Miniprotein binders against D-amino-acid oxidase (daao-1). Designs and how they scored, part 31

Target 1, 310 residues: D-amino-acid oxidase (daao-1), of Caenorhabditis briggsae (a8xj44)
Amino acid sequence: IQERIPDSVVTIIAEKFSPNTTSDVAAGLIEPYLCDDDVDRVISWTKSTIQRIQEYMNEGNPGAESQEQSGYWLQSVKSVPKWLEVMKNVKILTGNELKMVAKRPEHKFGIFYTTWYLEPTPYIKWESDKFLKNGGKIKNSKIQKIEDVEKEFGLFDVILNCTGIGARHLIGDNEVFPTRGQILKVKCPSVKHFFIDDQFYALLNDTTITLGGTADRHQWDRTINPKISEKIFQENCKNIPSLRSAQVISSHVDLRPSRVTVRLEAEPDSKVIHNNGHGGSGITLHWGCALECVELVKKVLAGKPGISKI
Below, E stands for the ipSAE of ESMFold2; O stands for the ipSAE of OpenDDE; V2 stands for 0.75 times the mean of E and O plus 0.25 times the DockQ between their complexes.

## First folded at step 21 (miniprotein)

Design Z4 (from W4 with L85W; at its last look DockQ between E and O 0.88; V2 from the best seeds 0.00; counts 0 for: pae E 2.6 > 1.5)
Fold by ESMFold2, look of step 21:
Structure Z4 (fold): chain B 310 residues (1-310), chain A 103 residues (1-103)
Amino acid sequence: as target 1 above (310 residues)
Amino acid sequence: STEQAEDMIKRAHELMQEAKDLINKGDPFRAYRILYKAERLMQDAKEIATRGSPDIVERLIDTAERILSRALLLIEWWRPELARWMLKRAQELVDEARKILES
């Protein structure tokens, strides 16, 4: 918003900030999910995010290490989704090429492609530094209800809801539900390509590999299960034998804010705009959704000029 | 209450069939919305079956619900054809559970 709406004063209110967020642990690979009937809209959001990553990389910052990475998506049943059109070097594997990379009988179809990834903590710092330098304000607070924002911090022209699973309690959005995911972080420099099949994945970061994973819909348990970590490791070793010598670093559990449809809309007759429910694709969709939020903010401000000055 | 569980799994089976037809028609997002309803029905039926149904019926419903949950994830991540095959298996388990309940 700050970059696209000049003279705005923007305040971010959150209980937790980087480096202590769930996003700081994410693998950061660009991959959209089916969150909208309009596939072209999802693709547009993904393209916008890729462009922002390219801006981040081009600035040459010491932490701007996000890279293009290439790898394999192995499938038991063929799927070639339209979003691959935004990726680079897309190649459907031939029979002989597939035999060279397949590790399981169910690896019957394969796609090689190049995408982007984003190291979360340095990226979030880059965005936060720019926000603060442009006069942005940060408030550390846990808000129990949306109406308490103005009681505690004063009147705002627009209020943006980006609260994840917290929206269940804060706004009463009971369509948001957790999807529990457990991952394992390892170091194995010899692995050069990501690898994804129907059940497991290995996604590269600069110095670590994120091995996953589980996805358990409607599960709230944040406890790391060591048996699940062991299974994630062993099954990824079947896909990538080099991982057998990897140094295991840590395990993590996250409750992703799943929703049947991403909520990107203005409340009727209200100053509240929602941008929430991005599930496992929060990084992939973040910039494109933010740009749509800018347009919603402009619309709300134009429709409520007397209210918006406060 | 066992009649309530039977009605729920019957309705969930019908919704799974509708979702499979939508996948074949090329509308996986709408199939996802329909299957979300089926998932809720199977979860409710599982809770009822835990109390008053034979252990084998409870296990069939639980297994079908887990397969349905997996199918939802597969559609979400662009694998609707694989999800359609898994829904066939979930429907078979529901049919077995219904046969036992009808005894």
Scores: ipSAE 0.466, ipTM 0.771, lowest interface PAE 2.6, mean pLDDT 80
Fold by OpenDDE base, look of step 21:
Structure Z4 (fold): chain B 310 residues (1-310), chain A 103 residues (1-103)
Amino acid sequence: as target 1 above (310 residues)
Amino acid sequence: STEQAEDMIKRAHELMQEAKDLINKGDPFRAYRILYKAERLMQDAKEIATRGSPDIVERLIDTAERILSRALLLIEWWRPELARWMLKRAQELVDEARKILES
C-alpha cells in the first residue's frame, strides 16, 4: 500500500507478531495450490510474488537469504500442472532418470524443476523495517469484532481484514476452517535437493530441512503428536535415505486458514476489504494478493483527495 | 436419526459421483466445491450415527469421510486423477454402510 499509494497512513493491528505467527513456521517453498476457479489468477499472484522475492534477493540481505532450490516431484499418476510454467529448469524425467530417483512403487512419474524459497522470519523483518521506515504504525491489540477497530483506534478510511483463522470471530466468516499441519525441522547438510511425492515432502531451508507432513481438515488440535512425528521422519527417510543421519531440531503444529476459495474482495458500500483464506499457499500468493488489495483500496478511496488513513 | 444419516450419506455419494464426472471433464475445482458439500454431509452423518447406528456403520462413515478429505487435498495439490480414485473407494464404503442400515 505505501509503495503504491504514497499519500496514505497505514496502521497494522495484531495480537501476535513475528516470530510468533503461523507464517514464521512455514517451509517457504514457492508452489501454489489450486485455490481458485481461475488458474491464471493463481499463477499471476505467484509471478508477482516471485518478482518481490527477486527484489529481496537483489538487495543482498546477509543471513536473510531467499534463494533458488531444485528437486524432484514424484507422482503415482502423470500430471503436469500449469504453474510449472513459472518455474525454472523444468524437466520431465525419463524412465532411466526416474529409476534412479524413485523409492516407492507409487513413484511412476517425475518432474525435476527449480523454484524459490523464502525464509519467513527474516523476510517479515525486512518488510516490517521498510514499513516502519516509510512511516507505518504497529499496534499490539486483540480485536474481538471488526466494529471495535474504530472504537479503539479512531476512524479509518479503509480497513483490511487479514486475520486468518480469526476471521471466524472477527467478521463471522464461517467458511474459514483450519487445516492442521504437523512438520519436523531437521539438519542434514548432505541433502541438496527437495523431494515431494503424493504424501510426503522434504523442503530445504537455509540451515534446516522441513519434513512433512500432515494435513487434517477441520482439526483444531495444536498439540504435537510424537507418533506422527516419527512417521513423518521414517517415511521421508524412505524417500531420502541420507536423512537417517539427520538431527531432529524441532516439531511444529500450525493451523492453516483454509477456505474453498481465497477471499479477496471489498464489501459492497463498505470500507472493509478482505484478504483471507490462503491455506497452505500464504507465502506463495502473499505479494500478488497484496497488489490486488491495493487496487481494491484505490477503488474504495476513489474521489477522496489528500492523505488516507488505512 | 438413523434414517437421517442414511439420507445424508446417500446425498454425499451422489455428490461424489458428480465430482468424479467433473474431474473427467477437466474441471477439478468445480469438483472441489461439490466435494466440500459432501464433506460437510459426511461430518453431520457421522455425528448422527454415533447416537443410534451400529458401530460398524460409524466406522465406515468415519473412514469414508477421511478419504474424502484426502481427496479434497489431492485436488488442491494438482492431483485430480488420484482424487478420483480415492472417491471411488469412499463410495464403496458408503454403499456398504447403506446396505447395513437397510438390513
Scores: ipSAE 0.694, ipTM 0.864, lowest interface PAE 0.8, mean pLDDT 89
ESMFold2 (binder alone), look of step 21: mean pLDDT 84; pTM 0.844

Design Z5 (from W4 with Y32W; at its last look DockQ between E and O 0.76; V2 from the best seeds 0.00; counts 0 for: pae E 3.4 > 1.5)
Fold by OpenDDE base, look of step 21:
Structure Z5 (fold): chain B 310 residues (1-310), chain A 103 residues (1-103)
Amino acid sequence: as target 1 above (310 residues)
Amino acid sequence: STEQAEDMIKRAHELMQEAKDLINKGDPFRAWRILYKAERLMQDAKEIATRGSPDIVERLIDTAERILSRALLLIEWWRPELARLMLKRAQELVDEARKILES
């Protein structure tokens, strides 16, 4: 918003901040899920996000690294996802190449490609520092209802709802539900490629590997299940045998804000704009959705000259 | 109440069939929307079945619902053909449950 609407004063209100958010524990791999009926829109959001990541990379942020990683995407039934068009070094594996990588009978087809990844915590810091430098404000508060925002903090010209799973209570959006995901963080320096199949994944970060994982729809339980952790570890070791020597660092459970479709819209005759329901694609889509959100803000502000409070 | 559960799982089965057809036509997202409705029906049916149906029926409905949930995720992960195969298995379990309820 600040970059595209210079005459704006923006305030972020949240209960929790980095490093204590759901985004902070994400693997950060750039790969969209099918979360909208318009596939081209999803791809467009992804492309815009990749551009922002490249900008982040080009600034040479020490210790705050976004980089490229390559690896294998295997499947039991052949499918060629459209999002491959935005990836680098794409190669459909030949039969001989597949035999060298396959570890299960279910690995019948495979793709090698290069994508980007973000370390969420340092990236969020980078964006937050820019935000603050540009005059943005951050407030720590738990808002129960969206109507309470203006009661506590005064009048706004536009209110943006980005509360994720909290939208159920904040605005009564009953279409939002949790998808529970449990993952492991491990250290294994010898692993240089990611490995994704129909059920499990090993995704590279700067110093750790994210092993996953579960996806349980409509599950609210945030408690780590040790049996699930053991299953995640053992099954990924089958795919990548070198993981047997890995050091387990931590386990995590996240509730991903899932919805039938991403809710990116302005309420009719209202100053409220929604940007929610990204599920597991929050990192992949965040900048593309933000850019579209800016356009919605401009529409709401149409005819209002001067400084806008957002 | 048992009759209500039977009607719900029957409708869910029909929705699963429609979703498979949509996947075959290359429209996986519409299939996902239909399957979401089927999932809700299966959840409701499971709650009803716990009150008056044989234990085996409850287990069949529960397993079918879990498979359906996995199929939804597989569509989201750009694996619609595998989702279609999973739906076939879910339909078989629903058919078995219906046969028991009719006996």
Scores: ipSAE 0.670, ipTM 0.851, lowest interface PAE 0.8, mean pLDDT 88
Fold by ESMFold2, look of step 21:
Structure Z5 (fold): chain B 310 residues (1-310), chain A 103 residues (1-103)
Amino acid sequence: as target 1 above (310 residues)
Amino acid sequence: STEQAEDMIKRAHELMQEAKDLINKGDPFRAWRILYKAERLMQDAKEIATRGSPDIVERLIDTAERILSRALLLIEWWRPELARLMLKRAQELVDEARKILES
C-alpha cells in the first residue's frame, strides 16, 4: 500500500511478527499450487512475486544466482502445467536423463526447472524496514472481532484482512479451513538440487533443507508426530541418498489457509478488503495479491466522499 | 438420520461422477470445485453415521471421504488423472455403504 498509494498512513496489527511467525520457517520456494480456478490469475500473481524477489536481490541481497534454485519434479503421470512458462531452464527429461535421477518405479516422467526462493526472515525484515522507514506503524495485538479494530486503534479509511485461518473467527469466513502440513528441517550441504515427487519433497534454503511432507485437509492438530517426521526423513533419503548423513534440526506443523478459491475482494458496502485462502502458495502469490489489494483500496477510497489518507 | 446419511452419500457419489466426467473432458479445475461440495457432504454423512449407523458403514464412509480428500489434493498439485482413479475407488466404497443402508 505505501509504495502505490502515496500519502497513505498504514498500520499493521498482528499478534506475532517476524522472526516469530510460522512464515519464518517456510521453505520459500516459488511454485504455485492450484488455489483459484483462474489459472491466468495464479500465473500473473506468480510473475509479480518473482519480480519482487528480483528487486530484493538487487537491493538487499546482491547476487541473483544466490536466490535461484534448480531441481527435479518427478511424476507418475505426466503433467506439464502452464505455470512452468514463468520458470527458467525448463526441460522435460528424456528417457536417459530420467534414468539418471529416478529412484522409484513410479518416477515415470520428469521436469527440470529453475525457480526462485526466499529466505523468509531476512525478506520479511527487508520489507518491514522499508515499511517503518516510510512512516508505517506496527501494533502488537490480538483482535477478536474486526469491529474491535476501530474501538482499540481509531478509525481507518480501509481495513485489510490478511488473517488466514483466523478469518473464520474474525469475520466468519467459513469457507477457509486448515490443511495441516508437517515438515522436517535438516542440514546437508552436499545436496544441490530440489527434488519433488508425488508424495515427498526436498526444498533448499540457504543453509537448510526443508523435507516434506504431509497435507491433511480439515485437520487442526498442531502437535508434531515423530513417526511422521521419521517417515518424511526416510522416504526423502530414498529419493536423495546423500540425505542419510544429514543433521536433523527441527520439525514443524503448519495449518495452511485453504479455501475453494482465494478470497481477494472488497466486502460489499464496507471498508473491509479480504486477501485470504492461498493454501500452500502464500509465498508464491503474495506480491501479486498485494498489488490487486492496492487496486481494491483505490476503488474503496474513490467511493467515499472526502477521501482521507490511509 | 440414517436416511439423511444415505441421501448425502448418494449426492456425493453423483458429484464424484460429474467430476470424473469433467476430468475426462479436460476440465479438471471445474471438477475441483465440484469435488469440494462432495467432500462437505461426505464429512456431514460421516458425522451422522458415527451415531446412528453400523460400524462398517461408518468406516466405509470415513475411508471414502479420506480418498476423496486425497483426490482434491492431487488436483491441486496438477495430477488430475491420478485423482480420477481415486474417485473411482471412493465411489465403490460409497456404493457399498449405500447397499448396506438400503437393506
Scores: ipSAE 0.360, ipTM 0.724, lowest interface PAE 3.4, mean pLDDT 78
ESMFold2 (binder alone), look of step 21: mean pLDDT 85; pTM 0.854

Design Z6 (at its last look DockQ between E and O 0.92; V2 from the best seeds 0.00; counts 0 for: pae E 2.3 > 1.5)
Fold by ESMFold2, look of step 21:
Structure Z6 (fold): chain B 310 residues (1-310), chain A 104 residues (1-104)
Amino acid sequence: as target 1 above (310 residues)
Amino acid sequence: STEQAEDMIKRAHELMQEAKDLINKGDPFRAYRILYKAERLMQDAKEIAKRTGDPDIVERLIDTAERILSRALLLIEWWRPELARLMLKRAQELVDEARKILES
């Protein structure tokens, strides 16, 4: 909002800030999920995020570590989704090419493509530092109800809800639910391509690799299961034999804020705007969704002539 | 009641069939929304079966079918609708087996 509404005063209120957020453990690879009946909207959000990343890369990555990354998506049943149109170097593997990279009988179809990634922790810190430098305010508080914001912090022209799973309690959004995922971070610099199949994935960051993973819908348990971490490691070693020499760094469990549809809308007859429920693709969709939020903010402000604090 | 659980898994089976048809027509998002409803029905049916004292095998069949359905939802979410369609066939078979036991 600061960049597109320059006379605004923006305050961020959260219980937790980077490096202690759910987003800080994400791999940061750009790939969208099916989160809206309007597939072109999802693709547009993804394209906007890619364009933002390209802007940062062209400026020399001043605080957002980002790179192009290529790799393989191996499938047991063919799928060539429309979102691949925003990726680079998309190539459906020939039979001989597939044989060279397949490691399992179920690897029957393959796609090679180039995408981007965004290092979450450095990026969030860079955006936060820029936000503060431009006059933004940050408040560390756990808000019990969305209406309590004005009781604790005064009146606002617009309130943006980006609360993840917390939206269930804060505003009664019972369509948000957790999807539990367990991942493993390793260090193995010899691995140069991401690798995704039907069950497991290895996604590259600058100095680490995120090995995954599990996905359990409607599960709230944050306890790391060491047996699952071992399985994730061993199964990824089958896909990428070089991982056998990897240094294991850490395990993580995340509760992703899943929703049938991403909620990007203004609350009827209210100053509340929702931008929530991005599941495992929060980074992929973040800039496109943010740009739509700006337009929703402008619409809400236009409906309230006379008084403005934002 | 056992009748409530049977009706719920019958409805879930119908929704899974409708979702498979939608996937074949190239509309995976509508299939996803329908399967989300089926997932809730299967979760509720499992809880009713436990409270009603239905046979342990019925509870296990419903649980296994629900887990396969949950995986199908994840596969659609990540753009693998045809694989999800294949898995729904197995979930429907388990529901049919559970219904056969309940009807006895």
Scores: ipSAE 0.510, ipTM 0.780, lowest interface PAE 2.3, mean pLDDT 79
Fold by OpenDDE base, look of step 21:
Structure Z6 (fold): chain B 310 residues (1-310), chain A 104 residues (1-104)
Amino acid sequence: as target 1 above (310 residues)
Amino acid sequence: STEQAEDMIKRAHELMQEAKDLINKGDPFRAYRILYKAERLMQDAKEIAKRTGDPDIVERLIDTAERILSRALLLIEWWRPELARLMLKRAQELVDEARKILES
């Protein structure tokens, strides 16, 4: 918003901030999920996000690493996703190449490609620093209802809802539900490629590997199940045998704000704009969705001169 | 009532069939929307079966079918619609078995 609408005063209101958010524990791999019936829109959001990541990389932030990583995407039934068009070094594995990588009978087809990843915490810091330098404000508060925002902080010209799972209570959006995910963070320096199949994944971060994982729709339980952690570890070791020597660092459970479709829209005759329901694609789609939010903000502000409070 | 549960799982079965057809036509996201409705029906049916005291086997069959359906939804999100279609076939078989027991 600040970059595209210079005459704006933007305030972020949240109960929790980095490093204590759901985004902080994300693997950070850039790969979209099918979350809209308009596939081209999803791809467009992804492309815009990749561009922003490249900007982040080009600034050479020593503590904020965004890197490329390559690896294998294996499947039991052949499918060629459209999002491969935005990836680098894409190769459909030959029979001989597949034999060298496959570890299960289910690994019948495979793709090698290069994508990007973000370390969420350093990246969020980078964006937050820019935001503050540009005159943005941050307020720590728990808002129960969207109507309480203006009561507590004064009048706004536009209000953007990015509350994730909180949207159920904040605005009564009953279409938002949790998808519970449990993951492991491990250290294993010898692993240099990611490995994704129909059930499990090993994704590279700067100093750790994210092993996953479960995805339980409509599950609210945030408690770590040790038996699930053991299963995640053992099954990923089957795919990548070198993980047997890995050091387990931590376990995490997150509730991904899921919806049938991403809700990116302005309420009719209202100053409220929604940007919610990204599920597991929050990192992948965040900048593309933000750019589209800017266009919605411009529409709501159409004809208003001067400085806008957002 | 037991009859309500039977009607719900019957409708869910129909939706699963429609979803498979949509996947075959190359429209996996429309299939996803339909399967979301089926998932809700299966959840409701499971709760009814538990409350009415239906045979334990029926509740287990409905629960297993619902879990498979949930996995099929995720597989569509992960761009694996053909695998989702195969999972739906298994879910339908379990629902059919549950219906046969309820009709006996």
Scores: ipSAE 0.714, ipTM 0.875, lowest interface PAE 0.8, mean pLDDT 90
ESMFold2 (binder alone), look of step 21: mean pLDDT 86; pTM 0.869

## First folded at step 22 (miniprotein)

Design AA1 (from Z2 with F29W; at its last look DockQ between E and O 0.94; V2 from the best seeds 0.00; counts 0 for: pae E 2.8 > 1.5)
Fold by OpenDDE base, look of step 22:
Structure AA1 (fold): chain B 310 residues (1-310), chain A 103 residues (1-103)
Amino acid sequence: as target 1 above (310 residues)
Amino acid sequence: STEQAEDMIKRAHELMQEAKDLINKGDPWRAYRILYKAERLMQDAKEIATRGSPDIVERLIDTAERILSRALLLIEWWMPELARLMLKRAQELVDEARKILES
């Protein structure tokens, strides 16, 4: 918003901030899920996000630089998703190549490709620093209802709802539900490629590897299940044998804000804009969705000259 | 009632079939939306079944729901063909549950 609407004063209100958010523990792999009937829209969001990540990379962030990540996606059934078009070094594995990588009978089809990963915590800091430098404000508050925003912080010209799972309470969006994910963070320096199959994944970060994982729709339980953790570890070790020497650092459970479709829309005759329900694609789609939000904001602000409070 | 649960899982089965057809036609997202409805029906049916149905029926419905949930995720993960296979299994379990409820 600040970059596209210079005459704006933007305030972020949240209960929790980095490094204490769900996003902080994400693997940060750039790979979209199908979350809309307009596939091209999803791809467009992804492309825009990739561009922003490249900007982040180009600025250079010592000790916390996101990079390209390459690896293998093995499948039990052949599927070539459209999002591969935005990836680098895409190669469908030949039979011989697959034999060299396959670790399970279910690995019948494979793709090698290069994508990007984003370390969430450093990235959020980078964006936040820019935001603050540009005059943005951050407020720590728990808002119960959207109507309370203006009561506590004064009138706004536009209100953006990006509350994730909190949207159920904030605005009564009952279409938002959690998808529970449990993951492990491990250290294993010898692992240089990601490995994803139909059920499990090992994704590289700067210093750790994210092993996953579960995806349980409509599950609200945030408690770590040790049996699940053990399964995640053992099954990923099957895919990547070198992980057997890995050091387990932590376990995490997150509730991904899910909807049937991403809700990116302005309420009719309202100053409220929703940007919610990204599920597991939050990082992958965040910048693209933000850009579209800007366009919605501009529409809402149409005819209102001067500095806008957002 | 047990009858209500039966009707719900029947409808869910129909929706799953429709979704499979849509996947075959190359429209996985429309299939997803239909399957979402089916998932909700199965959840409701499970809740009803716990009040008066045999334990085996509840287990079958629960398992079918879990498979259906997995199928939805697989569509999101751009694997509609695999989702279709999962749906077939879910339908089989629903059919078994219905047979027991009719007896």
Scores: ipSAE 0.670, ipTM 0.857, lowest interface PAE 0.9, mean pLDDT 88
Fold by ESMFold2, look of step 22:
Structure AA1 (fold): chain B 310 residues (1-310), chain A 103 residues (1-103)
Amino acid sequence: as target 1 above (310 residues)
Amino acid sequence: STEQAEDMIKRAHELMQEAKDLINKGDPWRAYRILYKAERLMQDAKEIATRGSPDIVERLIDTAERILSRALLLIEWWMPELARLMLKRAQELVDEARKILES
C-alpha cells in the first residue's frame, strides 16, 4: 500500500514479527496452488510475486545470486498445469530420462522445471526495512477484536486483516481452518535439485533442505510427532539417497490458514478489507494479492470524501 | 444414529460422483467446492459411527474420509485426475460401509 498510495500512512499491528512468524519457517519455493476458478488470476498473482522477488534479488541482497532453483516433480498420474507457463526450463521427461530419476514404481511421469526461491526471513526484513524507511509504523500488540484497533491506536481510514488462523477469533471468520503440516529441516550440501512427488517433497533453502510432508486438514495439534519426522526423513531418503548422510537439524509443525476460497475482499459496509486464507501458497501469491488489496483500498477510500489514503 | 450416518455417507457418495463428473469436464474448482461439502458430511458421519456403529463401519468411514481429504489436497496441488482416482476408492469404502449398515 505505501508504495502505491503515496500520501498514505501505514501502521502494521501484530503480536509477533519476523523471525518469530509462521512464514519464517516456510520453504519459500514459488509454486501456486489452485485457489480460484480464474486460473489466469492465480497466474497473474504468481507473476507479480516473481517480479517482486526479482527486484529483491537485483538489489544485491544476501543470497540474491541463488534466485532460481530447478528440480523434479514426479507423478503417478500425469498433470501439466497451466501455471508452468510462468516457469523456466520446463521439460516433460522422456521414458529414459524418467528411469534415471524415478525411485518408486508410482513415479510414472516427470516434469523438470526451474522456479524462483525466496528465503523468508531475509526477504521479510528487506520489505520491513523499506516499509520503515518510507515512514511506516509498527506496533507490537495482541488485538482481541477488530474494533479495539481504533480504541488503542486511533482512527484509521481502512483496516487490513491479514491475520491467518487468528481471523477466527479476531473477525469471526470461521471458514478459516488449519491444515497441519510437519516438516523436517536437514543439512545436505550435495543435493542440488528440489524433488516433489505425490506424497513427499524436498525443497532447497540457502543452507538447509526442507523435507515434507504431511497435510492434515482441520487438525490443531502443534506438537511435533517424532514418528512422523522419522517417516518424512526415511521416505525422502528413498527419493534422494544422498539424504541418508544428512545432518538432521529440526522439526516444525505449521498450521496453514486454509479456507475454501482465499478471502480477498472488502467487508460489506465497512472499512475492513480481508486478505487471508492462502493455505500453502502464502509466499507464492503474497505480492499479487497485495496489489489487489491496493485496488480494494482505493475503492473503500472512494466512499469517504476528505479521508487520507492508507 | 446408524440411519443418520448412513444418510450422510450416501449423500457424500453422491457429491463425490458429481465431483468426478466435474473433473472429467475440466472444472476442478467446482469439483473442489462440492468435495468440501462431502468432507464435512464424512467427518460428521465418522463422529456418529464412533458412538454407535460397528467397529468395521467406523473404520471404513474413517478411511474413506481420509482418502477424500487427500483428494481435496490433490486438487489444490493441480492433480485433479489423481484425485478422481482417489475418489473412486473412497466411494468403494462408503459402499462397503452402507452394505453393512443395511444388513
Scores: ipSAE 0.448, ipTM 0.761, lowest interface PAE 2.8, mean pLDDT 78
ESMFold2 (binder alone), look of step 22: mean pLDDT 85; pTM 0.853

